# VHH binders against Putative methyltransferase YMR310C: the designs that were tried, part 3

Target 1, 317 residues: Putative methyltransferase YMR310C, of Saccharomyces cerevisiae (q04867)
Amino acid sequence: MSSTRKFKKVEKPLSQTRHYSLCIPTTLVSDCRNLSQITHKVYQVAKFASLFNVSEVVILEDNSQVDATKKKISTAKLILALLQYFVTPPYLRNTVFNEKFRPYLTAASKLPRLSTLPFTRYQKQDHGRYREGLTIKMQKPTLARKKIGKVFKQTKYINIGKSKALALQSQLVPINARVTIDTITRKIVSPQEAYGDFTGLDSQYGYYTRIASSFTDLFMKGPLKEGYTQSVYVPLTTRDTSIPELSSLPTAETNPHILLVFSTWDTLARAFKLDQDQFVDCQGPQEFFDAQLPCPVSNSDVADAIPMTLTTLSTVF

## First folded at step 4 (VHH; framework vhh_sonelokimab_d1)

Design g23 (from g0 with S57R)
Fold by ESMFold2-Fast, scan of step 4:
Structure g23 (fold): chain B 317 residues (1-317), chain A 124 residues (1-124)
Amino acid sequence: as target 1 above (317 residues)
Amino acid sequence: DVQLVESGGGLVQPGGSLRLSCAASGFTFSNYAVGWFRQAPGKEREFIGAISWSGKRTYYAVSEKGRFTISRDNSKNTLYLQMNSLRPEDTAVYYCAAQRFTYGSLKPSGYDYWGQGTLVTVSS
């Protein structure tokens, strides 16, 4: 009866042509006194990364940054686990996070789910066709004798939070990967294909997460095989904005993927120096950046800098 | 023992086309961003454009955009520059160069390895 089966929104031209990765330092939580405070700061990062359709959150691990209270889990690994938790559907929680992580996720379990995620916002509109899943190790294969005694790194089985795992129609995929699945065709689909019809290009399933243990890893071990199209330094202190080689963000022509590095210049310079033997032709970390943005306030918390920066970029660049 | 060798230069008439090649050896070519520069007699060296390690991303100087196309063949360790609608002011020695920075920005700085150049002369 309703003529409004598809609503056509006028997309914002500026935000629809750009994809962002956020690099955040482990010092994000240096002022926190307990797990609850750490969890709240990481939740704010997750919330704004989700709201602005950020593609990736990279945690830059400084070797000089040690969590004195937690010897068995590094600050970077804790932040990674929390970021992953906030984009994990409740029905996958116990499968994605083994029991050794449960003590670190107690405060996170009490926070509200992110409103932009499909299992929170769109579950009623799709009538259960699309689900988030986790690829699981191949079990109970038809030809068990042939496969017995071998370690398989690929699978066709996906845990979708139901009593039985879903078997893919014709695909073999890596184990322990988060996927969006079409339960009718039994095919892995992009989050945009699954959820974009409801809200346009902004409807995507969360961000990818990783740890960069070095300056080199930040740029070289990203999920993009061709790397980032542009890298932008986002200073957390006003004095860092005076770096003369860096200018305002240039306009890219096609589907750019921009890395926004939230840091202090001292932290980046130290990380660069540790990898100096790989960069004998380079004078400093500035050669890896295309632009710098102004610091929004004199000194910024990373969680506050993210929404200020992304809001500015959505209206100006 | 890193080496880049340009070829394909020569005399071409205005409005003509020319394809330059750069053969790379002594390093894992497929891991490096590579680009083209040129230098006319008595002028500064000028950036033309660069291509990512995978070949899927390119970045061009504004002045050359639309007339010049950069491509690569990683299986042959070769970089190409297709030059169309050539003008007398395109007369220069053309250099290929490889960056140490293998992933990320296609910035015109940070080039470690340079070829010896190939002369392109655009004249009637």
Scores: ipSAE 0.015, ipTM 0.350, lowest interface PAE 6.6, mean pLDDT 75

Design g24 (from g0 with Y59W)
Fold by ESMFold2-Fast, scan of step 4:
Structure g24 (fold): chain B 317 residues (1-317), chain A 124 residues (1-124)
Amino acid sequence: as target 1 above (317 residues)
Amino acid sequence: DVQLVESGGGLVQPGGSLRLSCAASGFTFSNYAVGWFRQAPGKEREFIGAISWSGKSTWYAVSEKGRFTISRDNSKNTLYLQMNSLRPEDTAVYYCAAQRFTYGSLKPSGYDYWGQGTLVTVSS
């Protein structure tokens, strides 16, 4: 392309002020009979997380149930891989996912791309100015790198899905990281700067994903240094609609980051009990929630509950 | 401007009781877990106890459980520490501190705001 071309600046929407993290249980796929059905359910979660510009999807591992897939990887790791696949541009999928994961991604490859992802929404308007990339290792070590003794392996080269890797103007960054790049200035930029969609997590290109293997990990190992401003229980069954001592609505706050936990109370109680020795004087999982919402649907379908819950919250603040 | 102001410190005899208060301003007190720490001369700062944003959960250091009680009043933006059966080794500067979230076991290094401290001397 022309190195002298000047791109017209395109106005983008202002960043949102309320941010959400979604906790989904591995049991969301317990009624699935095959990989295709699992893939479709996870795709719906990814679709709505993208549509509502959710910051994070955290998978709460329920180890009390037999895995539906009977695969070498756990149900939690399968859901994680699928969620990561749906936020990965097509030109990076073969490099981001190693060959060991490809049998689990066959059904996902046949589903439509998510049109609401930040890097998909503005592709035409930006004429390729901003691109998603993967940092790649340098081919030949430099003498300077040996002298300096870096903590992490670093690079200036980014795979942006073109025939030639892009070289950063004047910075070295860790290898094997997803980044957003300004192809004109050859600098890494935040997704907020590139796309205008601040999710509350500066380095994210969509939603962040993680597995919480325990009740404590759910609340304590999040991506936010200051944690969540509120945690809200969203019951998946009408039997769990009234937990004693929980407020009906979250407390209003400026720029909140709310953790929405989609679960049954029994699942949360079991997870809490496994970690009981880590909680001094706590009487149950209710002490970790600021509020409870009404059951959004009569069944346990998490994908249907997500848009209903997020729409409801937009009208009550 | 964020402020945490401790009060209620002073001289007390062994076996006596004392109630400390911490007045919070400049932030939304009801959204923070708050706690008490102390530091004796020549020793490291140690955790005493904390209370969740709602007041529903409390955490105490094992050595202080049963003698000290932590409570809060969100309508008054105030944290309290009730100290009973005081001993000479309880002599220290007592600090209040606020942390946005704990959601379980408290991490002393996670506190965002700190008061200036109030001196408690236990001696005859």
Scores: ipSAE 0.013, ipTM 0.324, lowest interface PAE 7.8, mean pLDDT 77

Design g26 (from g0 with Y103R)
Fold by ESMFold2-Fast, scan of step 4:
Structure g26 (fold): chain B 317 residues (1-317), chain A 124 residues (1-124)
Amino acid sequence: as target 1 above (317 residues)
Amino acid sequence: DVQLVESGGGLVQPGGSLRLSCAASGFTFSNYAVGWFRQAPGKEREFIGAISWSGKSTYYAVSEKGRFTISRDNSKNTLYLQMNSLRPEDTAVYYCAAQRFTRGSLKPSGYDYWGQGTLVTVSS
């Protein structure tokens, strides 16, 4: 789940493009010794997800590792917080992230901003017209005399990083939601309307993030009602599988959603085994993949495999 | 927007065969495990069988195994039920149904989308 919420809106025609979701395992940080190293690896994932306009980053939780001994939060939740931090504008960071997460974000605050995010790369061209915001709590207005108001689930006030909150023209919207605002008309707009860019998911200001706590959750608990158009295994180590090699991609004109699962086979096999009772007459994880790519580099780091894979998909297919 | 439309039902004599089709529209059929159910007048809806998104895995109710065969064509967004050696007790409205994101799950529960049904009558 995320703090970004769907708003009722007339959909504009989508650009004709392929949308990618990246599934990364929590083991991507298993060789890291401290928060700074973890932060840098997650930053590389965020950087390339932003560069290639990726729709979603899914964190596949590997419960076989002893990651809790070094952290007060799970590895999956730490990676999630870091990914969300890198798509949050600086003026909202202290408001979006509660006090509990701030100690885990200190190394992230020292890294360069992602220049390829729409609200970063277009800020000079639009002269401050469009701005990222967070909807904030609103109390019931006081009547003729002062009285205790109730906190409502709806609000017209948006924190845009200025001294005063921006009041929407006449709209009420859910609280604690990330929004793009037109500061002239004082209306919420889509990122596509504001910047001419989008990730293929509703109201996303960058990539969507979620944790898949099981093999089944990877496919069942996503933001897409229709599911993934194609699922592709991207091996991090060389291994024989019965998955056919990727020969073609769905046509861009259909706006397909392609899931790229970056993993070792052993990690997928373990995750599948834990869900074994849910799978009758199934031989293994291979039955969940339409295709696989060649191993980019034997013993590839996930952060290195991502740009190699996305470049190959954009140039070879 | 999501629709499943059954076809191929009708009157058939005992011992005969019939092939039902289910056309899917408004969603990517290959992302779904799909199955067949039936409901006779005055009885509860019963599971017949299911097929995984890839077509590699099938699961049938024990009473129908060997008489009924489920297949799918993802390129045509179509699910099929081949029924052989039909009996009067097979008279029912037949429904197709789909489970999203359940590529390896063939359980008889958890179906998100249902067709309107097609009537099969087995009588002389």
Scores: ipSAE 0.033, ipTM 0.407, lowest interface PAE 6.7, mean pLDDT 78

Design g39 (from g0 with W53R)
Fold by ESMFold2-Fast, scan of step 4:
Structure g39 (fold): chain B 317 residues (1-317), chain A 124 residues (1-124)
Amino acid sequence: as target 1 above (317 residues)
Amino acid sequence: DVQLVESGGGLVQPGGSLRLSCAASGFTFSNYAVGWFRQAPGKEREFIGAISRSGKSTYYAVSEKGRFTISRDNSKNTLYLQMNSLRPEDTAVYYCAAQRFTYGSLKPSGYDYWGQGTLVTVSS
């Protein structure tokens, strides 16, 4: 009774025309002493990524780290799991995350929900019309005689955190996928249609997350078919602010998707050198950047650098 | 639709100069390394040179080095080939091509998109 469904769609702001991906180094947590401190730093990244409607958070691995234990979770995988946890609705957390991750998510479970996530915007005004879901396997599929008992990779059933799964009106969709659902029409809708905000990624409910294990992977293995329109170096130390070959302002483009790389030049140069055999004709990592920004704060914490950088870009570019 | 369209070809006297343009549409030009190829009648396509995504690195085939200059304007989605000291042997159809910048290396292979070509004739 507390929820009234509206027949009229709530007016929402215009879709974002500039889209950002954030590349953060695993060294963002190198000064942390315990899981709680790691969790808090990653939470700040997630909070600001959500606040600024960032499309993607890429975790750049520092491959110089010696991982002596093959069964310990890597720093990159821990950061990935935490970022994914903060963008997952509470009612999907137990389904999305394997029980083996539970020890790493205990501190995260005690932090407040991010109020700026796309699926929390206008939720009260929409009276719960739009809801995040996870596609689940069909229980009793009708199969061809020869292949009876085969698990079908498509489904019409969505876990929306209610006692019963929602059945789609006319769609079949891949299993184990995050979707936004219109609970009135029982159709999958775009996040832009549901929430008025679009991250620049199709079917994405918030920021996308991935690990870049190499310099090449950072630029080439993104979720965008055409890749980033521009890449911008954001120095974490003042020593890096005078790289002569990089312009100081990104080029204004229509519907740009900008990769902001928060790092030190030494880290990028080391990563580039590891891929050197692939870059025979390139002089260095500067070849992959269109611009650089001033260092937001000397020896910047990545979590603090993010909102400073995004605020600056929102007023200038 | 992805499209690359070459222009600026024509008849040039030996020793002359010519500038070719390649206009890109239907994809994010600045995300691609781009290059020039040519094909003379009855011969295979020959690599001329390439320019990186940012335009800061260029690679030329040895025979064309110093005579040809490749440049790009990402704001105009356009690739250029400046040809100087042209010879009768430079007579060919000139093609622009684009490749996803997969490994940051400028190579004559791995091009995903190709233009239709523009004819350059070097003769008196």
Scores: ipSAE 0.034, ipTM 0.414, lowest interface PAE 6.2, mean pLDDT 78

Design g40 (from g0 with N31R Y103S)
Fold by ESMFold2-Fast, scan of step 4:
Structure g40 (fold): chain B 317 residues (1-317), chain A 124 residues (1-124)
Amino acid sequence: as target 1 above (317 residues)
Amino acid sequence: DVQLVESGGGLVQPGGSLRLSCAASGFTFSRYAVGWFRQAPGKEREFIGAISWSGKSTYYAVSEKGRFTISRDNSKNTLYLQMNSLRPEDTAVYYCAAQRFTSGSLKPSGYDYWGQGTLVTVSS
């Protein structure tokens, strides 16, 4: 066994035994009056997601008015941009964020960097060997390479915030992706290998972010090919009397990846109803959940509910 | 690693019954529509039937309706095929399969994950 092959996970066991994805609704900012209040609320979500080493934050669009709204930017896109900003190194800010987003990031730029992020905590300890980067489009192909009309979707060039892009030694990778790079070997490395325990997904540090534009997309799409092992409803209010009975705790799994859906039942019911024509055989959103947790505090904000929930779950397995 | 492992195949006499199982791991089984296919030696793979992720809807190929029943147990991550009144023409390798992006749709297309198969031989 192993004499002809190396087994990374067998010889290098994971430091974290369970992984979490957080689903937050766009309604988390519905009580905010201005951009500064929205920014602060999203910052608290980012802070605790980083503190508890959450793998993913998913934004569930509740508002069917996205296509009819007169706003310059949707609430979901604003929350996404803010979450991405808080895990983006300062040297990549101008490259990652389109000019149209910059007015929405003004309040965020005044907040402190998340202290648990490895590009803040570990850079000096590793003498700058590992660095966060953004994969960039191959620029100006030579005439010898310009034989196809197709746009190149892969690259070997990474923007690491230096005057010149770093060229990967032997890899071709998708463009516009956040990656962790070993600047000496010029190879993409896992954040765990680079930084240890303060990691998100394998290709970049910090939580992955996405928008689920539908109830279906929340459960059927994502960066994980194998999906979630469990999905758990975390109520934000004790006033929901129409919640169908669900188990109090999910069944224990080996190496679980749990989707925690922070919401009110009304928000989930509205999202499900928009997709109901795709689920003629389904009675309601309860069929997508393995369990529910008790409401952490009556009328909890998502930011407050996150650390309460994750702390409670850390004592179970 | 998404894995589907069929079991319960073997030699059965004509007129007999057999129950096949498919153990699923590495994905949230209860979120996926799953189904059964079979392939006889030298013939094309054929669809038997499918069951929705919730278990409330089933779809069967006309030729198998009434003799075969598909069911699932989401608590055990297991898919079942109950086969009754077996005939020599039912001799085939039986495969279970899961749809990656579809829920509620039970058509014989869109299956991305496949098991290795289990052989059923109907002979006296």
Scores: ipSAE 0.013, ipTM 0.329, lowest interface PAE 7.5, mean pLDDT 75

Design g41 (from g0 with P108A)
Fold by ESMFold2-Fast, scan of step 4:
Structure g41 (fold): chain B 317 residues (1-317), chain A 124 residues (1-124)
Amino acid sequence: as target 1 above (317 residues)
Amino acid sequence: DVQLVESGGGLVQPGGSLRLSCAASGFTFSNYAVGWFRQAPGKEREFIGAISWSGKSTYYAVSEKGRFTISRDNSKNTLYLQMNSLRPEDTAVYYCAAQRFTYGSLKASGYDYWGQGTLVTVSS
């Protein structure tokens, strides 16, 4: 019977040769008055990041406002949770998000699912072969008896949203990690291997997310060992920065990963000033940028600037 | 494999000029601050100067200011040291080095990757 069930190889688009990270400021939501407005703005960021196969969204935290009374979740953590929510499959949402974040995700639960996510886009063509999962703590581990009093930080069990967890064929992996699974071979695979044209980070579904709590963290604490090949300032308001206009993008042969920083110059200058003791002989934020893009309109919204910028880069460069 | 390869060393007369090159491979050169060091026989390694990842900032040790110029070409993955008004005291093995994740920090410490060195002899 198995001889009549040869799976036909599904052809997928070629992987992109340039990779983008988006830096967005927490001031993205400064004009919002309620959770629903914040949620909608972050949803637009997530939608376009998914549409353009962005590798990473990094949130630059504006620490210029001192809040001595932290009664609620920080703006950066709220944006992070929302971004992570929008790229989390529905069957993993209750496992991924703890009780403290769930009240902040109620408006997000009512928004449409992102149709451009690789799992959504290719699931029908792959006949359910590849599935998103969360590595879970071993229940009743037989090896626990040999390591009395020791907590197991590795597992072979993956929650794939079915009544029974999937057991990996030969691997032990860290718990609480998001992974892509080949359900036939029972092996963890890269998103690129599973979905073809997706070149995100190996342990993330969709884009990777992080908070940069300082100007230094933006450039030094990224997911890539070697950092970004080029950083480009994308002005949301008109300002003289002494940064040259972008004339060309790195070639495919240089393995380019480009950081696009969506901000106002004043926000960047304040962040830089707080970290100035880390920077010898630097005069300002301009020394961290290779180029800037033209400001499309004065006082551009971050959510609107993202698709305008990514469309321009895809058609001109 | 990360590799830094210096070239351009040799014999130069006092008062002469020499340009050293350092070719980088196996890493994204434009993401690293890079610098020059030298070591004369029997002496400790001495910092000459560094250039930021973008090439916008340079820092020179006080003793080298005005005689040595550091530049980089990220399109060629190459670091340069232009040496002018050379003195016998400049005789040393010259090393290039790269600092991982060092955006804007131009200091003598924190270098993870080093070249094998190129010998410069200043003598008549």
Scores: ipSAE 0.015, ipTM 0.325, lowest interface PAE 6.9, mean pLDDT 77

Design g42 (from g0 with Q99D)
Fold by ESMFold2-Fast, scan of step 4:
Structure g42 (fold): chain B 317 residues (1-317), chain A 124 residues (1-124)
Amino acid sequence: as target 1 above (317 residues)
Amino acid sequence: DVQLVESGGGLVQPGGSLRLSCAASGFTFSNYAVGWFRQAPGKEREFIGAISWSGKSTYYAVSEKGRFTISRDNSKNTLYLQMNSLRPEDTAVYYCAADRFTYGSLKPSGYDYWGQGTLVTVSS
């Protein structure tokens, strides 16, 4: 396309830093009266997760939440869809979100795009070389299988928001995955290679999102094979006196991955109790935390606690 | 120099019992949460269970069969796994692991110090 390439390529050294995952409870939106208020709260979480280059936002379900039904979506799935929407480029939104989710995304579509996401920040400097994409299934149907007819699970085609899908040079990749593409070489690249910032997870643009359906799934079902380096309780109302106060963090040079759990103690206790019915002999959720922070503000909303906590961790520790 | 050394593995018949030991040195064992893991050939590493630094709490994540018991003796710097009613599917290399931090959390993942493993083969 452009022969000029007037702006210099962004240099992209491997960063040595601390990586954070944020755990937020579904009770985050319990006081909201409508979809617009829920959307605004989740937008604040997404905004600060993006601003501080957070690796992951994990949603902790509690037993008071409604499961997905024929008539409505569960609170956890709504929060997940909103978080995913805010890190999805506009040209991918219609393909990423199926018809059942679109009524829940109407308020989100009216909010400003997150300016701190690498896709929006570096688009001009890279002159369109790197682009966010969604891997799509091949146009022709897969061969019928003996038990059931199933779609082929791998593809070389990527929707990059152009009139034609991009075909990868020589590789097959799983379908329905978010990827960063080098449009010149037609290869999948890490977001760190494309944008220069390393968030701790190489395989996804922006923060990763997931639902933890149980207390123990919070620790076991993460995107890191070796798990979190530390787990830190961030009390929204009261502290548990049996958890030691955070005095130090691991050295940034070791690339630590720290889980920050934003919750009231009662919400954690309820989630833990469900697991304790299956896993006996644990005394309480305190045994799963390495440290806790001072309560940021009495009766803090999680969206307000996030920027205060991340600022403190980056400046004091 | 932190070291964890597993022992007690070997060939055992189906329905038999086996007690694994993990000897710890180079750190204050009594201050660390420790756990047991296993890995069968060609499979991912599987969490079995963990015990708190004090020994007051245990957590088992392998499907609740009531066949495995974790214990520790802080005076001997030793972690134990008692395995009863063994089945062929229990055949694996068994690893002990310790948390990085003193008085750290009881957790199913994120361990920093690992032993070399001991092989348990369950066959007739």
Scores: ipSAE 0.178, ipTM 0.627, lowest interface PAE 4.3, mean pLDDT 79

Design g5 (from g0 with F101W Y103S)
Fold by ESMFold2-Fast, scan of step 4:
Structure g5 (fold): chain B 317 residues (1-317), chain A 124 residues (1-124)
Amino acid sequence: as target 1 above (317 residues)
Amino acid sequence: DVQLVESGGGLVQPGGSLRLSCAASGFTFSNYAVGWFRQAPGKEREFIGAISWSGKSTYYAVSEKGRFTISRDNSKNTLYLQMNSLRPEDTAVYYCAAQRWTSGSLKPSGYDYWGQGTLVTVSS
């Protein structure tokens, strides 16, 4: 699967005063019997992540779920592909996802589009001025099959789902990047610039997705230069972890980016143990969390826990 | 009123050793995880390592593990970085940093309190 590189203007302010990243374990689909059930659970995660303007969904890979054979993709990669599919415009889906992954996306293609994403809500209102695209490599048909040739890594052409690719007015950009384009000026713009806070939609273009292949990658591979300001454990079962319960959240003026880790303690303990060589004298996973939220109901499903948690944080804290 | 003040930087020969100190004031130092970062000329700031509020647990960036040791003295509100086998590539401004929350979080992010830095130059 070719990952779409999201190109964004990092200098633009975020639309929200408090930002959330959700960490979900691959075990969220452990009780599923088929692809359709897996797809539905991941769809619920995508739906609520979009509804609550979540910045990022991180998949914590559970090595206990790894298949003995390599004849199919890992659970983490399947969840990643599904999450990416749900935030990909329909006209880019066949370009973004290679042939290998299409059999895993058949159930996803039948589900409703996420109503909070710009390409679902704003296309009629802006008369097609702003559009999501995928940067594509420059082609030279007469030299295409030259054995001793150079591969172009930069491009001015963007696939916007029209019969012709759009050519940028004045710059070259990396290939295989997901961008928002102003079709009139032919310039890449940020989602915030295109859709703004005043449009009544979250100005960020969907959520970002990644796999944390280890416990440390959960914290180290975050998309922000400053990283997560707080890490909060959200127990899916009742467990005493010696982590202080969350009593307050930082103020809007601190621009917090909070990582909410939805898991069971056993899953976190297994992931932590695999990275033990990086944790000199550490006592356990609890040392990486600033607080925990109360478990509202024992044995919560991740898909149910997400909206419950985000609603509580929006109304109580 | 939160203040972190680094000291102990200077010129040192390759292969040498140096100990940096960070004096903390204006907050309950013993309730916070604290860490060391550095920034080389023309490069972005990088994480070196962190130590838990109790001093019992440490987390190091893999590249510095074995050469650098972090310790703390809560009775003196002071954090230390012992640097051994120094290389020219270790030339940087070294920063002490503390997290906002009182928990023992060792994550290499969420540091809100920063010192002014102390320059370490490794050259012959």
Scores: ipSAE 0.107, ipTM 0.554, lowest interface PAE 4.5, mean pLDDT 77

